# VHH binders against Probable 3',5'-cyclic phosphodiesterase pde-3 (pde-3), part 21

Target 1, 352 residues: Probable 3',5'-cyclic phosphodiesterase pde-3 (pde-3), of Caenorhabditis elegans (q8i0p7r281to632)
Amino acid sequence: RYDTRELDTDPDLAETAVWSFPIFQMSRKHPQTILSRLTYNIFQQAELFRIFKVSPIKFFNFFHALEKGYWEIPYHNRIHAADVLHGCYYLSAHPVRSTFLTPKTPDSVLTPPHPHHQHSSIMSQLSTLELMALFTAAAMHDYDHPGRTNAFLVQVEDKKAILYNDRSVLENHHAAESWKLLNKPENHFIENLDPAEMKRFRYLVLEYILATDLKQHFEIIMTFTERLTEIDVQVETDRLLIGKLLIKMADINSPTKPYGLHRQWTDRICEEFYEQGDDERRRGLPITPYMDRGDAQVAKLQDSFIAHVVSPLATAMNECGLLPILPGLDTSELIINMEHNHRKWKEQIELE
Key: E = the ipSAE of ESMFold2; O = the ipSAE of OpenDDE; V2 = 0.75 times the mean of E and O plus 0.25 times the DockQ between their complexes.

## First folded at step 11 (VHH; framework vhh_rezetamig_d1)

Design m2 (from j4 with N62D; at its last look DockQ between E and O 0.93; V2 from the best seeds 0.83)
Fold by OpenDDE, look of step 11:
Structure m2 (fold): chain B 352 residues (1-352), chain A 123 residues (1-123)
Amino acid sequence: as target 1 above (352 residues)
Amino acid sequence: QLQLQESGPGLVKPSETLSLTCTVSGGSIRSTDYYWGWIRQPPGKGLEWIGDIYYSGTTYYDPSLENRVTISVDTSKNQFSLKLSSVTAADTAVYYCAREWIDTEGWPHFDYRGQGTLVTVSS
């Protein structure tokens, strides 16, 4: 079903190291296999197949089954999952100016950053098991998403909301159902992990998926900020926290992408919101803000989202040196794009 | 096969509003992957992008035309329309509707286009 030779020579997959990854182009070419193809490439680059003796057959069985379980909805589909996976890879693989690696020499505050500060990647600081868990969690994090918010599911007393007691309903659902899928014998690509590794793997995957709940967004940022001076990459809990930041940033990365990508993600999420609004209307419920098709406020939505959700996280990560900066740039591409996109939306608001 | 067809008057008086409709057949406008755009070619000039619309109703216009252009979509009829107000002789052109995909930088690309319709602005 999969030709690994073809995958190894795919020109789109060769661009995984670029933040402006052509995710939609790839989706148009491979509408049914974009997630499994990208996951394969990332696992290969991280040598996860070799390190964990991953069966290619079970690997493709699982990730293809996983991507098939994503709904054909505008935003929370397999393309989004692939985009988040790509984001996790990019943010982990590229060298960063992490302040955590700078020896706290008392004099280091005054010494201009020696040009020779050896930039290390987050990937180099995480274990291979942690990496595999991060990438797997990224692929899983929105599995079987119905295109409705947690608030909506709670409001209508959806079966999922009842099952998970109105707490992180979707995230729990995604984690539980994707793990059930993984546990099928034909999909169990982690079969060669020892029992301790398996337990740790599961723990990490769950923590990462649950971290994508926006209700925890500010708490996670605050926790990180409070620990900033004490963060030690040798400590497992700190590595976990860093991993949570990565997947969270990846999950909301649209404003940090070039305008063409950001535009398309914006239109897709708005359509999905409108579909919820339509559903709310049909049910006689109040329409959630920004979800009324008849009163579209796209620019205001994006302005608010960037200002209150994306920027706080991006800024926190940037200040601690967790965002990659390309050679020749003084600022992270993510920040440059975010500022540019935000400015465009503000200009549009002024015209309205 | 996807087909696009422009329809509307070929003659418009100065200061009036140009109105065109594009009918899409062989595929649905309710596509998450594409936009639906209007372009024009004045006599002796190159192609000019006017604007486009997503099937949800979000519009994007050329800044130079933004105050005069309105693009709308009717998903039930599988159509989208162009209105250009306060027309002058400079708006005389062959008008095309097209399906667009957007690259990473935000530039429109056209994979399907109508045959075009000449609209002349004259007294």
Scores: ipSAE 0.915, ipTM 0.964, lowest interface PAE 0.5, mean pLDDT 95
Fold by ESMFold2, look of step 11:
Structure m2 (fold): chain B 352 residues (1-352), chain A 123 residues (1-123)
Amino acid sequence: as target 1 above (352 residues)
Amino acid sequence: QLQLQESGPGLVKPSETLSLTCTVSGGSIRSTDYYWGWIRQPPGKGLEWIGDIYYSGTTYYDPSLENRVTISVDTSKNQFSLKLSSVTAADTAVYYCAREWIDTEGWPHFDYRGQGTLVTVSS
């Protein structure tokens, strides 16, 4: 179905190390295969095929089936899944300046300071099983998303809301349905994991997907900031917490991207919101804030989202050195982009 | 296959409003991946981007024209339109409608373009 020789030599896939990866241009070239192509590239770079003896046939069977199960809706589609996967890869692969990730050096008199030291990456601190779980969870995290919010599904008593008792409705749905898809024999690319690895992999995938429920957003940030002075990368639960920060940052990354990418994600989420608002109107329900196409409030929505959701996470990660910093910069390009985009929205509000 | 066609008056008096419609055929204006834009070419000059619209109705305009320009979309007719108010001789140009894709920095790129329609602002 896929030609791995073409994938191994595709120069566009070699550019995954750039935050401004042109996800939309890439998806226009490969509209049905963007997710499987990107996942393959990332698994190859992390040597996951070799380490876990992953069948390429079952791998492509699964990830192609997974991407076909994303709906053709403006935002929560396979392009978003690929974008979040790219974000997890980028954020984990680059050296970061965090002191709790940097190996301690002995006393400077005994072992003089290293004059050309490189900081370690988050990827180097996580196990290869944890990496595979993180990347797999990123690809799965919005599987079969209908383009409606958890609150909407609860309000209309959707079967999914009833099944999951109104709690993390979509996130539970994404996890359950993608796991069922993975367990089909033809898709089971993790078949060579031993029982302990399988149990751990499932646990991690579920934890990463469930962490993307924004109802948990501030609790996760608070847990991290309260534990910051006690974080030990040798402790599994601390590594899990760091992985949760990565997938959460990747999931809400748009304001931290260059304007052209941010603009496109904004226009897509707004249309998806307006589709929900139209549905609410047809049902005789109150229209959810920001979802009325007859009363567009895009700049206010983005200002609020950046100020109350994205900036708290990005700033917390940046202040403890968890965000990559490009050579020649004194802070993360994520912060630079976010401040630029936030300023543009604030200026738009003033013009209105 | 996708085709775009401009329509509207070719002559507009100074201080009046220039009004053009673009009819899209062979494809749907409800495209998640593309924007719908207006560009113009004044005599002896290069192409100038006027603005674009996403099918949701969200618009983006060249700042120099923002005060005078309105772009709108009618998805039921598969059309989008341009209104440019308070025109002067400087607005004389060939006007094109186009499908756009947007790069990572935010610059528009056109992959389908109408044949263009000359609009003359005559004193």
Scores: ipSAE 0.668, ipTM 0.884, lowest interface PAE 1.7, mean pLDDT 91
ESMFold2 (binder alone), look of step 11: mean pLDDT 87; pTM 0.872

Design m3 (from j4 with T58Q; at its last look DockQ between E and O 0.94; V2 from the best seeds 0.85)
Fold by OpenDDE, fold request of step 13:
Structure m3 (fold): chain B 352 residues (1-352), chain A 123 residues (1-123)
Amino acid sequence: as target 1 above (352 residues)
Amino acid sequence: QLQLQESGPGLVKPSETLSLTCTVSGGSIRSTDYYWGWIRQPPGKGLEWIGDIYYSGQTYYNPSLENRVTISVDTSKNQFSLKLSSVTAADTAVYYCAREWIDTEGWPHFDYRGQGTLVTVSS
């Protein structure tokens, strides 16, 4: 089923170091195996197979089973999981300024780094176990997603909502079900971890997945900003907080991508929202804002999403030097793309 | 195998609206991976992208034609259509419908295309 020689020479996987990773191109070539293939590449780059003596057989069993468990829905599918995984890898692997002790103003972010300053990557500051947990959590974070929001599931008294007492229903579901999958003997690629490592690994995976609940979005940002002057990567809780920021940023990264990628993600999420709106209509429920197929407001949706969700997190991360800045640029590609895309949506609103 | 076929009148009068339909067979328009586009080639000129549509109805148009172009989709019939208003002699071309994929920068690429239909604008 898998040929590691072929994977090691895949031209798409050679692009994992760029933010404009051709995720949809890879998906079209490998519609059923994009997540397992990308995860393999990232685990190889981080030497996780060697460090944790990961069985390739159990690895591929798990991640292929995982990607098969994602539904064939427009947005919250295996492609999205792969995109979030890529985001976590990119944000962790590239050198960053890490100016935690000297917060920068927005204007100061435009100053190019001095050539004499040595930057380190977040990856170099995290343990290998923390990295494996982050990447695994990224792959898991939307497992078995039904293409409906938490609010919808609560409204219709879905069995998941009842099970998890209307609290982070989806995130709890994703975490629980993906972990059950991992615990199957044929999928248990973490079998060589000692008991302490296993407990820590599970703890981290759960924390990362649960952090993707947008209900916690501002609380996490606030916690980070309040601790900014005291952030110490030698402290486990601070490393966990940084990891949460990475997976959160990756999970909502669409507006920070080049327009071609952002366009496609936008169209996909809108279709999924319309499907929920259709379901709400069939059930005689009020249609959730922006989910009415008959009253499409794509530009307003994106304007609001970028302004109130993506920008606050991206700005906070950028100001403290957590966003990579490529050589030759004064600003992170994420910020450049976000501003460009946001401007386009604002222009569209003016035309409507 | 996916096939696209253009249909509509081959002659349109100046100031009228050009109307074409593309019928897709061998595959569904309800594809999350692709867009459905219109392109044209005027005599002696290169290909020009007109616009495209996602199966959920989101449209993207060439800015040079945006005020005159309307693209729509009918998923129940597995068809999508082009309307170009206020036509002139400059709109005389072979028109093609195509399946598109979008690259990272937002440019359309065509993996399947119809045979094309000549539309002449003449009095």
Scores: ipSAE 0.924, ipTM 0.967, lowest interface PAE 0.5, mean pLDDT 95
Fold by ESMFold2, look of step 12:
Structure m3 (fold): chain B 352 residues (1-352), chain A 123 residues (1-123)
Amino acid sequence: as target 1 above (352 residues)
Amino acid sequence: QLQLQESGPGLVKPSETLSLTCTVSGGSIRSTDYYWGWIRQPPGKGLEWIGDIYYSGQTYYNPSLENRVTISVDTSKNQFSLKLSSVTAADTAVYYCAREWIDTEGWPHFDYRGQGTLVTVSS
């Protein structure tokens, strides 16, 4: 069903290095295969098929099955999974200006780091196993999402909430179910990893997926900022922390995209929220704030989301030089877009 | 096969409200991937985008018309509507409803359009 010759020659897939990648246009062109096509392209760009001897047959079996298991709901669908995967690729592939990606040498301890160190990408600092785990985790991270929040699942005593004791309910579910899918022999594209690599890969995938629980958001940011002066990219746990920042930024990227993309993600998440509010109404439960379709508060929701969630992470990453700054720009386009979109929402609130 | 059809009065008096309805058939207005928009073409002029709506009810309007325009959706009837208040002769145009997709910069692109309906503002 997948013709690699077609995928290898598709010029649309060659544009994955652009932050404004037209994910919705691509998904309309390939509505059932956007995730598997993008994952294939990214694995090829990172040479993961060659390095890990990945079976193309098992690869496509897994990623097609994974893609099919995303629900057809407005936001937490296969397009979002593909978008997060693209974000992880973009953020890792471009040169960044962080001083800690150039390891501090003991011989220069008496002098401060030179402010104009050579620029390298995060991808060049991570191992290829860590990259494969990051991209695989991005594709998996919302697998089988029902379009309801953790708080809702806890309140209605959903079987998943009981199983996971109310802690990271969805994120544990995504990790467990996608791993079960991967372990089916016909899907097991990582079969050629040695035992140590396999154990490490599983550990990394689980850590990346669990990091997407927004309940851990500020804890992860705080851990990073407290470690910042001591970060050493030769240390595995510091590379893991950087990878967590990448998947988190990719997961909440919408306000950092050009307006046309941000607008569409906003309308999709709002409708998914309203579907939860409708469900709450049918059950006789209090309707969760921002989820009442009869009392839309979109601009206030987005203002709060940007101010309290997205901006703290994006600003922390930007101030330490972890966001790409492309040639011809004075700062990261993520920051430029976020400030533009945030200003539009604040202006909308003033008109209301 | 998706079809869009405008309906409403073809003659509106100055200072009154222009009101049109678009009926969608051959597909559902509850589309996650598309928006539902209104365009007009005054005699001898180019197309002007008026605004659009997502099926959740979220609207986007041309800033030049924002104070006079209201777009709404009725998913139970598979319809969306346009109201343009305080009309003048300058609002005389052929009005089209359309399905839109939005590009990365925010510009609408129309892949299905109604036949159009002439609305004349005259005493």
Scores: ipSAE 0.739, ipTM 0.905, lowest interface PAE 1.3, mean pLDDT 91
ESMFold2, look of step 11: ipSAE 0.731; ipTM 0.902
ESMFold2 (binder alone), look of step 11: mean pLDDT 87; pTM 0.864
OpenDDE, look of step 11: ipSAE 0.912; ipTM 0.963
ESMFold2 (binder alone), look of step 12: mean pLDDT 86; pTM 0.864
OpenDDE, look of step 12: ipSAE 0.901; ipTM 0.957
ESMFold2, fold request of step 13: ipSAE 0.698, 0.647, 0.666; ipTM 0.893, 0.877, 0.881
ESMFold2 (binder alone), fold request of step 13: mean pLDDT 88, 87, 87; pTM 0.878, 0.876, 0.874
OpenDDE, fold request of step 13: ipSAE 0.922, 0.922; ipTM 0.968, 0.968
ESMFold2, look of step 13: ipSAE 0.721; ipTM 0.899
ESMFold2 (binder alone), look of step 13: mean pLDDT 87; pTM 0.867
OpenDDE, look of step 13: ipSAE 0.908; ipTM 0.960

Design m4 (from j4 with T32N; at its last look DockQ between E and O 0.85; V2 from the best seeds 0.81)
Fold by ESMFold2, look of step 11:
Structure m4 (fold): chain B 352 residues (1-352), chain A 123 residues (1-123)
Amino acid sequence: as target 1 above (352 residues)
Amino acid sequence: QLQLQESGPGLVKPSETLSLTCTVSGGSIRSNDYYWGWIRQPPGKGLEWIGDIYYSGTTYYNPSLENRVTISVDTSKNQFSLKLSSVTAADTAVYYCAREWIDTEGWPHFDYRGQGTLVTVSS
């Protein structure tokens, strides 16, 4: 059982808006409840309980059931879900310098106004329903993940791959199963949404979860960059696109974290990959690249992942001003950390 | 209760290899959340971190010792091991195995430690 008064004053949750949030320390203290505790804190910060009349009992029923459904595997577990949720909160809560979030002053007859420093957060531009959907989707996004890739599930003709016709197999599974869990009466914390809100909330949650399929990664980035000069936060589809960028950046955030966090996530994903490689070996299948525990290629994998996946997204977001920048810095600490961690991996490759 | 116990010879000749094993009981070495480390304390000196290992086999070593150190893990025996090659009298110390957690900057912190075993390097 949860005590909301204790959660409201918990010093471990007092600094959720820090990029180096010590997620592993928090999870060791609350190994079975880290996700529900963090989600509660964030819902309170965004006033979602008050605005949507959310029952705390049904809220905790759902999020505790949700976190219990994450497997005890090295990477795709409830800690990862909490980490992605934290990333969505951090990226949305801080003022950003994007010009499409800073309208021109109406009284400027001589020169256009300059963007205001630290004047607007992405959170202030999204509706409260869109925020609730984003944070809920972050918590749900890897629900019931078995620690295997989509390609593996397709190759072995897993029941999920058959059901979803080989397309976004895991992401569809996460969305469908977590939604079924939410719809149980004892878990239905969104019961007080009106019918239009309910329809919109479901649509948004599904769109956010499905956006985490890395097969869609470059399409989403390309759509954003092509629309950049035309983005209007008064348009719902443009706000949805921004929300997709947030959950995607949060989902692959590890290289943008301080080294101690990045190291731990790397060691965890490598072991999970090696478990897939072991399974492939037992089945007589070719071992997927980077998944052979007898031929570790960690630095090459991380170099490729950063260069081809993380950096394109992080750079696109940074160049248009969507990443928070700490006072006194020229760029986001996400970029600073990513470049530092990437250099370390490249140096390790040179030594091998 | 989690317990760590060092074992191995207490006397090693100069130029030979120091070899220690840590047996973990009351918990599994296959831990997603923790690393398994070696530290030592030479007589009259402070603690020196030697290195650690994740149960996947990934190792991290103190740069000052890196060329002489090998840490390994055997998950089937719930054990991890230290080998320190080419020892000299300067390697005489109490050696401890420990469970580590890693902070956001990457520094190890030890929450469970063995009782320690004195290893003397002498002819």
Scores: ipSAE 0.679, ipTM 0.882, lowest interface PAE 1.5, mean pLDDT 91
Fold by OpenDDE, look of step 11:
Structure m4 (fold): chain B 352 residues (1-352), chain A 123 residues (1-123)
Amino acid sequence: as target 1 above (352 residues)
Amino acid sequence: QLQLQESGPGLVKPSETLSLTCTVSGGSIRSNDYYWGWIRQPPGKGLEWIGDIYYSGTTYYNPSLENRVTISVDTSKNQFSLKLSSVTAADTAVYYCAREWIDTEGWPHFDYRGQGTLVTVSS
């Protein structure tokens, strides 16, 4: 079903190293296989097939089954999963100015950063198993998403809400169901892991998926900030924390993308919100803020989202040198784009 | 095959509102992948983008026309419309409705377009 030669020569997949990855162009070209194709490319680049002796057959079986399990809804679909996966890859693969690697020279002499400070990538600091878990978790993190929020599911006493006791309902659902899918013999691409590796793999995947719950957003940022001076990439818990930051940043990355991509993601998420609003209306429930189709407030929604959710995380990561800075730039492309996009929304608000 | 067709009056008086409707056939306006736009070409001039709309109702306008332009969508009729207020002779043009995709930088591209309709502003 998959031609690896074709995948290896796909011009769209050659662009995985850029933040402005043409995700929607690829989706239009490959509407049913965008996630499996991108995952294949990333696994190849990270040499995960070779290192873990991954069966290509089981690999494609799993990730194709996974992407088929994503609903045809405006935002939380296979395209979003692919975008988050791409984000995790980009943020991990590029060199960063991590303050964690700068030897604390005792002497406070602000030695001007020697231009030759060899920036290392986060990828180089993570184990291959951690990387495989991160990428897999990114692909899984919204599996079988119904296009409704946790709050909605709790409010209507959805079966999932009951099952998971109103706690991170969607994230638990995504993790549990995607893992069941992975455990099918035909999909079990991790079959060559030893028992210890398998346990660790599962642990990491679950931690990453659960970290995408926005209820934990500020707690995770605070934990990171408090640990900043003591972070050691040689410590597993610190690597896990860094991985959580990556997948979280990737999951909310829309404002940090070029305007054309950000615009499209914005329209898609708004439509999905409106669909929830419509559902709430039909059920006689109060309509959640920003989800009323009849009272669209797109600019205000984005202003609030950028200011209170995206910017705090992006800023925290940027200050500690976890965001890539391309050659010739003084600031991360993510920050540049975020500021630009935020400014545009503020201007729109002023016009309204 | 997707088809777009413009409809509306071909003559509008100065200071009045130009109103056009685009009817889409062969496909649904309820697409997550595309926008629905209006463009125009004045006589002897190039194409000018007026604005576009997402099927959820979010609109984007050319800043030069923003204060006079209103684009709306009716998904039940598979139509979207253009209103341009306070028209002058400068608004005389062939008007086209189009399906748009947006590149990474935010520029509109057109893959399907109507035949166009001439709208003349004259007293």
Scores: ipSAE 0.911, ipTM 0.963, lowest interface PAE 0.5, mean pLDDT 95
ESMFold2 (binder alone), look of step 11: mean pLDDT 87; pTM 0.866

